# Ledger of designs, part 6: VH-VL binders against Indole-3-glycerol phosphate synthase (trpC)

Target 1, 261 residues: Indole-3-glycerol phosphate synthase (trpC), of Aeropyrum pernix (q9y8t7)
Amino acid sequence: MRDSFLQKAIASAKDRTSLLEEIAGNCSPKPGRPSLSSSIREWVYRVGGAVIAEYKRCSPSAGAISTLDPVSYVQATRDASAAYSVLTEPNWFCGSIELIPYFARYKPVLAKDFIVSETQIRIAACMGASAALLIMEALTPRELQELAAAASRYGVEVLVETPDASHAVEASRLAPGSIIGVNSRDLKTLRVDYEAMLREVSKAREQLPGEVILVAESGIDSPDKALKAFKAGAQAILVGTAFMKNPQLREKILAELLQIP

## First folded at step 14 (VH-VL)

Design w1
Fold by OpenDDE, fold request of step 15:
Structure w1 (fold): chain C 261 residues (1-261), chain A 122 residues (1-122), chain B 112 residues (1-112)
Amino acid sequence: as target 1 above (261 residues)
Amino acid sequence: EVQLVQSGAEVKKPGESLKISCKGSGYSFTSYWIEWVRQMPGKGLEWMGEIYPGDSDTYYEKNFKGQVTISADKSISTAYLQWSSLKASDTAMYYCARLEDFWTYPYYFDYWGQGTLVTVSS
Amino acid sequence: EIVLTQSPGTLSLSPGERATLSCRSSQSLVHSNQNTYLHWYQQKPGQAPRLLIYKVSNRFSGIPDRFSGSGSGTDFTLTISRLEPEDFAVYYCMQSTHEPYTFGGGTKVEIK
């Protein structure tokens, strides 16, 4: 059977390890990187929710999303974002590992790629990443555990992306201390489904320990949707395409949050 | 918007070679499988094969394997279907289509080219 | 390979009538992931096929609500609740649960 995009992406990631090593060499991560979880908690305390602003110039589905450069993006989003999510996958997302240092000057950085090796985590950390993405659907439970452990050794936090509440609970057990993200899809169509995400976030919040940070990862393109995600139990939301097209959306979200009693 | 544009109609003789094209736009060409489908005159649709332009991974239906070659040039977002030696029985409409992929499973043809009519006659 | 049998071969109806098209599979189209990958396409004369319904019952974008799909396992149905003049065409079912992809023989909906 032909490979899905995810399978193709994983294969590509494996092939890119040599390139990453060429870029960063045998580097060792340095201490002093800010904590993603701490930043999220601070924003939750102050305004009721945290926004992770994602810098993504391309996507597999849309192709080119925006030509907005990192400087312009940061200028528009910096004051209202708890962290940055930076796509480092170069082929479909037009990302680069070399983007991390710039964003890391301003906020904790979540390195987003199809991470399947310790090398990827190490190099991301060397570049200044505070956290790394692990996609549950792309990894076996054992791989997830191993990569989470590796991240811990480098002082990198982990955000585990999961499709539903049950997987979220499992992820929290497999990778203790990790940040849990929910990216839900419609069970019938398999498309990203915002409503499904809300339901699963709510369910996950009911089952997860209170100290576990829950992130809503998809489908948010308005202040209203953002607020609903927070109400559902998410401490943070991750917004990509919408911010790339309209970076000022973040300010609108913040404004709405500040109006909540 | 997603579009697949195919090359124009071809009139050939038996034994001649032919290469037809399918150009994609409005999406990431390297992220989706491109499918080729044959429709003989007055008949139904037949899946021929597919290619993943991102890495040129290719599969053929058993009856078309060795009969045609599927290729792609990702630099110009174009897929190709070619014959080394045409037969009269190759006379048909040929469609390219995009295979939609919802992350974990690619499973239907959502966009189609307009088709390329190939006529092979003496 | 999976054989999809469509019936009837030809359906003669008048505008405003209900059309019911059948597609039967030689074996179950339920994938190991529990999804059923049966789809419906419409082809008008001189045009390329277009997607109507995917995964048994989901309307593709821009498809009118008079089109609906149903079924499970090996038996599937496309229903056009009220035929419009532009609906007279050939309809194909196709499966992508099993390799290779296969199409039904098609049902021609023609004007009576």
Scores: ipSAE 0.662, ipTM 0.859, lowest interface PAE 1.0, mean pLDDT 94
Fold by ESMFold2, fold request of step 15:
Structure w1 (fold): chain C 261 residues (1-261), chain A 122 residues (1-122), chain B 112 residues (1-112)
Amino acid sequence: as target 1 above (261 residues)
Amino acid sequence: EVQLVQSGAEVKKPGESLKISCKGSGYSFTSYWIEWVRQMPGKGLEWMGEIYPGDSDTYYEKNFKGQVTISADKSISTAYLQWSSLKASDTAMYYCARLEDFWTYPYYFDYWGQGTLVTVSS
Amino acid sequence: EIVLTQSPGTLSLSPGERATLSCRSSQSLVHSNQNTYLHWYQQKPGQAPRLLIYKVSNRFSGIPDRFSGSGSGTDFTLTISRLEPEDFAVYYCMQSTHEPYTFGGGTKVEIK
């Protein structure tokens, strides 16, 4: 009878996809898009970890997060970020697909949205995205497989966001070659929870082949938390609200990484 | 801080119309369900129905369906409870509350308005 | 259409005493996802209800440690380990496992 937030987001994504098809026509993916996975591996080799900087102006829980414009954000974050995660969802996160080309000039872009159709992936690639988010909780196993296959055809990498280690292993089987994100919640509060994320990253690292890139996505707002996520087995961290409010946090995280032998 | 601010007390006669309001602030108003709860004098709490202001999706408890109208104006972050013809039995305190329901269904009312007393007499 | 029956209707106690409030559901409140959506609210005279305990036993942010919840299935308990003067109020259980959402009839905790 009542739709959950995720159900409403999926319905909105379907409506937006229909409109995008009418407006964008039959565009082709931009050539020369850099690889998200290659950028992550390069940073891991050089400093022991990679940072994905997320541009997110709003969220359901916080409302408006920051008025920081894309130019100022990139200027503050570009030098030590491996990639950008760019929200393209307009209704709850104040994002837009029109943001992708700007960020893509500087770094690989992960298009972050509620992706439910091949069309969304194609259009993100037309705008210059290197990768697209697939949310495991939003998709059946068949849908995940089909969208990952479609992404491959467009030369778009996939980050599959998963709630725990068991789902991370399943996602790796359903979508081989995908980057795996862990975004875990406290079982008591059902909110995104950094400590739960750490446990599940560590567990996933034990069960997944070393070549599978793990991304830690939850609640990283300090250099100490970033370092612990890397030590737990994440190759990359995704940082949103903290960077929107304190861009210098990224440089502090880098300084901490350089202290690791 | 999350706040729900309700309109002031009302004294009405049977047969009159009434629209009371609940204004949300400190969060994304269109991203959460707003619940309406009635408390008749000396009685407990009764769930009346709910609205999702983002798309105006609306549900009513069966005894309130057709008796009240729940609506919202997302441009001013305000939900409404409305009667077309009040009855003496509508005398009660009316609360709005926010539902915490993000993904995994915690399903509790985390923030409440202060209430609007509606008195329908004579 | 879940009926929540609270007992006792009124609990007369002195400050410092332990209060035990019961809530019984007409049906199991265990959701198919194995969560139990049984919550406790406090309502002081002239005020809106406020959340104390969610999902049986989880204390909401800012709620003192003297409040605790327990139970399973159909039988639930709110315990106030040592009553403070501000705890004299009406307490409601509420379930959101099944639509429509329903409240118990309340337990009034009053000064003896």
Scores: ipSAE 0.026, ipTM 0.613, lowest interface PAE 8.0, mean pLDDT 87
Fold by OpenDDE, look of step 14:
Structure w1 (fold): chain C 261 residues (1-261), chain A 122 residues (1-122), chain B 112 residues (1-112)
Amino acid sequence: as target 1 above (261 residues)
Amino acid sequence: EVQLVQSGAEVKKPGESLKISCKGSGYSFTSYWIEWVRQMPGKGLEWMGEIYPGDSDTYYEKNFKGQVTISADKSISTAYLQWSSLKASDTAMYYCARLEDFWTYPYYFDYWGQGTLVTVSS
Amino acid sequence: EIVLTQSPGTLSLSPGERATLSCRSSQSLVHSNQNTYLHWYQQKPGQAPRLLIYKVSNRFSGIPDRFSGSGSGTDFTLTISRLEPEDFAVYYCMQSTHEPYTFGGGTKVEIK
């Protein structure tokens, strides 16, 4: 039976884990890394919402997205972002774990990859990551718990990416203290479904404890959509492709937020 | 825009070798399975096999296993279907298509090449 | 392998009429994940197949509303509510629930 993309991505991640271990050895997580959750909360307090700017040069669906270099990206986005999401998966996202230190100079960094091993989390922490992505659909509940626990040992926060509100609630139970992300796809179109995301974010917000940070991860490509996500109950939005194509969009989002009384 | 562009029509004799191509664009070529489908003249569609260009994982329908070779060159976003020795019975239209597997499960053939007509006659 | 039987083999209709195409599977097409991977393709003369409906009832991008799919388990139907001149073609059902992928024999919708 053929493997799905996710299965192949996971397999690749496992292979890379061995390589990473060989390269990094017994690295120790860097001290004094800023907190992703704290940064998000600060931005929520000050302006009503936080933007996580994702640096992603490629994607499985789009192929090449942008050739924008990290320096130019940071210059355009630093003042309007609470954190950076950095793709470290090299095959389909054109990412690299070596990007983390650069972004970490400026903002808390979410290491975004198909994380399936403790080694990946440890090394991300060594590179200066504040948080690591755990994809619920890629992990068993036990694996999720174990990796979340591992992250905690390294002082790394966890963002659990979930497909809907019910999974969001489950994720919050499996990984207490984690940041919850909602990334929804339309089951009919099989595309990123912004409206579905909004519904699930709203539903999740109704069910999750107030202290749980909720992140909207899907289909935000305008200030209007950003604001709607915040209104739906997200404390933060994660924006990738749209920011890569138009980094100034972040400033526009911020400007809109600042106009909200 | 997702596109699959196949190589041109081929006229061959029995016993000759042939390699036809399917070039993908507008998406990550290494992220989706490429399917090959045969359609003999005046007949229906037959699944032949598939390849994942990202790692060259390949599967064949049982009747085509050993009869053709499916390969890919991810550096140029191209998949191939080849015969070592053509038969008259290989005369058909051959289509490549993209399998939309959408993250966790395989789904459907969403985009197709325009087809390559292969005619084998003495 | 799964055998998909389409009926009728040929359907002769006039523009404006309703077309109903059947696809029957030799066994259930419900996947373990509870989805049903039955799809419909249209093929016009001299052209490659085009995806119309995926997963029983979902119209693919750009497909007109007059096309609809329905069914469950082993019995599926493609309906064209009002035939347009451009709709006269061969229609294939395809399943991807079970290995190997298989197509129906096709139904030719021709002008009466």
Scores: ipSAE 0.459, ipTM 0.790, lowest interface PAE 1.1, mean pLDDT 93

Design w1
Fold by ESMFold2, fold request of step 15:
Structure w1 (fold): chain C 261 residues (1-261), chain A 122 residues (1-122), chain B 112 residues (1-112)
Amino acid sequence: as target 1 above (261 residues)
Amino acid sequence: EVQLVQSGAEVKKPGESLKISCKGSGYSFTSYWIEWVRQMPGKGLEWMGEIYPGDSDTYYEKNFKGQVTISADKSISTAYLQWSSLKASDTAMYYCARLEDFWTYPYYFDYWGQGTLVTVSS
Amino acid sequence: EIVLTQSPGTLSLSPGERATLSCRSSQSLVHSNQNTYLHWYQQKPGQAPRLLIYKVSNRFSGIPDRFSGSGSGTDFTLTISRLEPEDFAVYYCMQSTHEPYTFGGGTKVEIK
């Protein structure tokens, strides 16, 4: 009878989408939303890598996280960011779909949530999201395929989050054209394992076509770690809220990117 | 740092009621199951039951069901274990622990309270 | 429902020696998701248990390399390669593959 955290998060997401189904009849996805993949490719072309800046107000492991309001965060970070990853899950991460517009005016937005329904993708797009997160561990292979197809119909790209290289290859097969994320972690809640993630990115890069965008999603809290992730084959990195607020660290990442060649 | 701090030792008589506490800090209290574990004098560890403070889902090991009540007050990040009528056989050390079950079901108890010694004697 | 049988009940050893602790389960601890949720805890006198090894062989954060776990199915082993003075304690295996969660009876590692 006992539900894991992931099962509770999925159940919560289903409950949230039951109400959203009524609301979804009232909105149409915003036209002219920028492409996440295009922004990543442009940054890779220009400077050798892309930064996706995360906006997260709470987490299960840390509780409340000290952070800026959305407007101030965007103003501090947009010049170093190819895109934003915005937590929209309200119960454990203190997020909301209403946060999306604050970011989408400036950069492509990845809606980060436990996405289990087409309605969640449609509503995120109505709020201005360019892409949606699909967590491979939360979905059956069929559900992943169906949600990726639904996202395509709404002009929403997908980032499939995977735990390792073998799952990254499988995700690319199940959802062709998707951006692939690698997020390797200790079995503690949200504890990341940067070294494991780095190894799995390298393995995934060797096994995937070069055209597949890989995103490194674990423990990148220094310019050196960012550079190593790009050298391992990631085209983008996910960088946490607290790190992105530090202007000195942001400038060091940019300086390292400009010197990669 | 994650901490679970339990209430102090209790000396009670048979038939009395008792409520002991476990306060969590350094994490999202409502996002993790809290487990209760009994250790009778000179014996090993026994799982008693658990609560998810976020929605109050509660489960008991069969021998403890109806013998104790597990509850939580999420506004003060505190879980409780209580007896309506103590017996001499309830003399034991009682621990609370946090279940780590995020993502892929690790299902281990990663942080423990310091324990509450309950002594029931006439 | 699951009985974990630990042996021996007591190990009397000197510092620097190798300790080998056994845990046998009454049935397979392999979950339907292919993980094995068998864990090892250390308890020193007057202290709460602490996690050493999770999922058979994974050291918890901050646990020294001298602790290692192995096994599969129903038979599991905790090994302490070179005992330190702080390692003299009681060790419990615990399973969370099946409801209800259960602990072994413990193995006391004491100074000879």
Scores: ipSAE 0.020, ipTM 0.612, lowest interface PAE 8.4, mean pLDDT 86
Fold by ESMFold2, fold request of step 15:
Structure w1 (fold): chain C 261 residues (1-261), chain A 122 residues (1-122), chain B 112 residues (1-112)
Amino acid sequence: as target 1 above (261 residues)
Amino acid sequence: EVQLVQSGAEVKKPGESLKISCKGSGYSFTSYWIEWVRQMPGKGLEWMGEIYPGDSDTYYEKNFKGQVTISADKSISTAYLQWSSLKASDTAMYYCARLEDFWTYPYYFDYWGQGTLVTVSS
Amino acid sequence: EIVLTQSPGTLSLSPGERATLSCRSSQSLVHSNQNTYLHWYQQKPGQAPRLLIYKVSNRFSGIPDRFSGSGSGTDFTLTISRLEPEDFAVYYCMQSTHEPYTFGGGTKVEIK
């Protein structure tokens, strides 16, 4: 039977992890890693919302997104970003774990990959990551709970990516204290859908305690969309492709945030 | 803009070999399955098989297994359909198509090549 | 292997008329995840097929609302509520619930 994209990504993640464990040995997480949640809350306090700038050179759906190097990206984004989301998956997203230390010297880093083992979380923390992505659609409830517990043991926060409000509520129950991301798809096309994401953020905000950080993860390519996501109840937005293609978009989004009455 | 461009029409004799191509652009070529579909003159569509160019994982419909070879060169974003010895019954239009993958299950063929007409005559 | 049987083979109609095309499957197309991966394609002479309807009833982007799909399990229907001149083509159903993927034999919708 044909392997789905997710099955291929999981197999690749296992292979990559096995090799890194052999080479890196039994490393310990770096001390003094900043908190992703604390940075988000500080930006919310200061300007009413937080921006997670994603460094993503490729994706399956878009192919090559940008040749922008990490130095140029950081120079364009550091002063106004609460955190970085750094793709570490090399085969489809053109990422690398070696990127983490470069970004981590400036801001909290979310290691973004197909995470299915606690070894991946430990290695990300060894490289300086403050948080790790868990994709709810890739994990059973038990696996989610176990990986969140492992992250806690390594001092790594978790962002659980969920497709809708009902999964967001379940993720918060299964992994208490996690940051919750909403990355919704059109039920008819099954593609990223900003309007669906906005509705599901709003629904999730109504059902979740105010202390739970919500991150809007899909289709944000304009200041108007960013502002609407914050007004719907997201404390942070995650912006990837748009920032990789148009650095001035960050400045435009911040200008809209600073104008909040 | 996603695009699949196939090689040009071929006129061949029985027993000759042939390799036709399908070049993908506008997306990550190695991240999607490429499907091959045959349409004999005046007939319907037949799924022949597929390849995942990222790792060359390949599957054939039972009647085409051993009759054709599906391959890819990911360095040039190109998939191939190949015969070692053509038969007159191989006369057909051949399409490549991209399978849209929504994480857990293949869904539909969203982009098609323009087709390659292969004519095999004695 | 799933056999998709389309009927009629040819449907001769005038512009403005309603077209109803049938696709019957030899087995249920309901996947264990509860989705039904039955799709409809249109093919005009000299052109590659194009997607009209996916997962039974969902219209693909850019497809006019006169095209609709319905059905469940093993019996499926494509309806064109009011035929336009550009709708005269061959229509194929296709299933991707089970490997190998299979197409129906096609229904030719022609001007008469």
Scores: ipSAE 0.045, ipTM 0.628, lowest interface PAE 7.6, mean pLDDT 87
Fold by OpenDDE, look of step 15:
Structure w1 (fold): chain C 261 residues (1-261), chain A 122 residues (1-122), chain B 112 residues (1-112)
Amino acid sequence: as target 1 above (261 residues)
Amino acid sequence: EVQLVQSGAEVKKPGESLKISCKGSGYSFTSYWIEWVRQMPGKGLEWMGEIYPGDSDTYYEKNFKGQVTISADKSISTAYLQWSSLKASDTAMYYCARLEDFWTYPYYFDYWGQGTLVTVSS
Amino acid sequence: EIVLTQSPGTLSLSPGERATLSCRSSQSLVHSNQNTYLHWYQQKPGQAPRLLIYKVSNRFSGIPDRFSGSGSGTDFTLTISRLEPEDFAVYYCMQSTHEPYTFGGGTKVEIK
């Protein structure tokens, strides 16, 4: 088999890491970054769930998603969002690490990329990121542990993206204190599957300690789907494409949450 | 909507060079492998090779290696198949197709171009 | 390379009948990831191939439910439960489990 997208993306990330090492200079992680986990917990307490609004201009499947600029996006989403997920991968997601500082002015930022090196985490922290994404499928267990540890050293929280409940449990074990995300793919089609995500979130919630924050990452594009994810046991949902196309969707989700007694 | 649009039919003589194109739209062109498939008149489908436009990584089926060149221009979302010197035996329909890549593994040819008929005759 | 053998070469049937097409591989198409990358394509005269079934049994978008795929390991079947006039075409199986990608020789479903 030829290299998959994930393999290509990882390779690209490695290349970028080299460049970062050369150009990043002597940066130090910014102190006083807000906590992603704390923000999520606050929102859960207040309204029953947290929304991580993802800024993603492109994707591998869709190509260009939206030309919505960061300013407009923030204006539309910040009052109803617990955090921002910022794509920093430049090739397929049209992201940039340079976006992090702007979003970080308003909310905790999850640096979302194919993170394969400590350097990436360090730079993200320097840019003001509160958390970094670790994709379980892209890393060995050892790599996951090492990167999670590195993140901790920089005061960066970790969101581990996992495909199912079993992996979620494993991720929690390998990276204690991490936020666990479920991005479920259909085993037959390998496509992102919302229903599968719900099932896996539910299963994960049953198995994970109560203090572990679960994030639903798959295919949420309506208030109804958002609510179902929260009911399934997710403390937070990560919404990207849907918000890019319709930032006001966040307000609708919030409105629904507020109606829950 | 995902589409692959190929260049028009070609009528050439032996010894001539040829470059046909396949333009992708409706998706991230740099994220998916583009496949080339030959179908000789009245015959079946033959995989020729592929290219990943994102980095121009290219592979050929052994019988086509050295016989054709696969390339891509990602700036215009176009893949190419070219011959330096055509032979009569190159007469065939040539299809480009997208290889659906589901994150961790290449998958299947989900969308096809309409084909480019290449006729090589004296 | 993997050799895919399709049978029969030609299948003559009438509209409304059930069509069963076979594709056999020279070796197992089960990938190390436990998926089986065997797919079916339909090609009508003068047209490009069209994806019908991917990964043995999954209908592609827009494909009628009269088309179904089954099989495992080295033996695979495409079934058309009730032939429609538009179903008379050549059908190819293709594998992408092993390098290089290979196609079967095709089965022509023609009107009796």
Scores: ipSAE 0.537, ipTM 0.817, lowest interface PAE 1.0, mean pLDDT 93

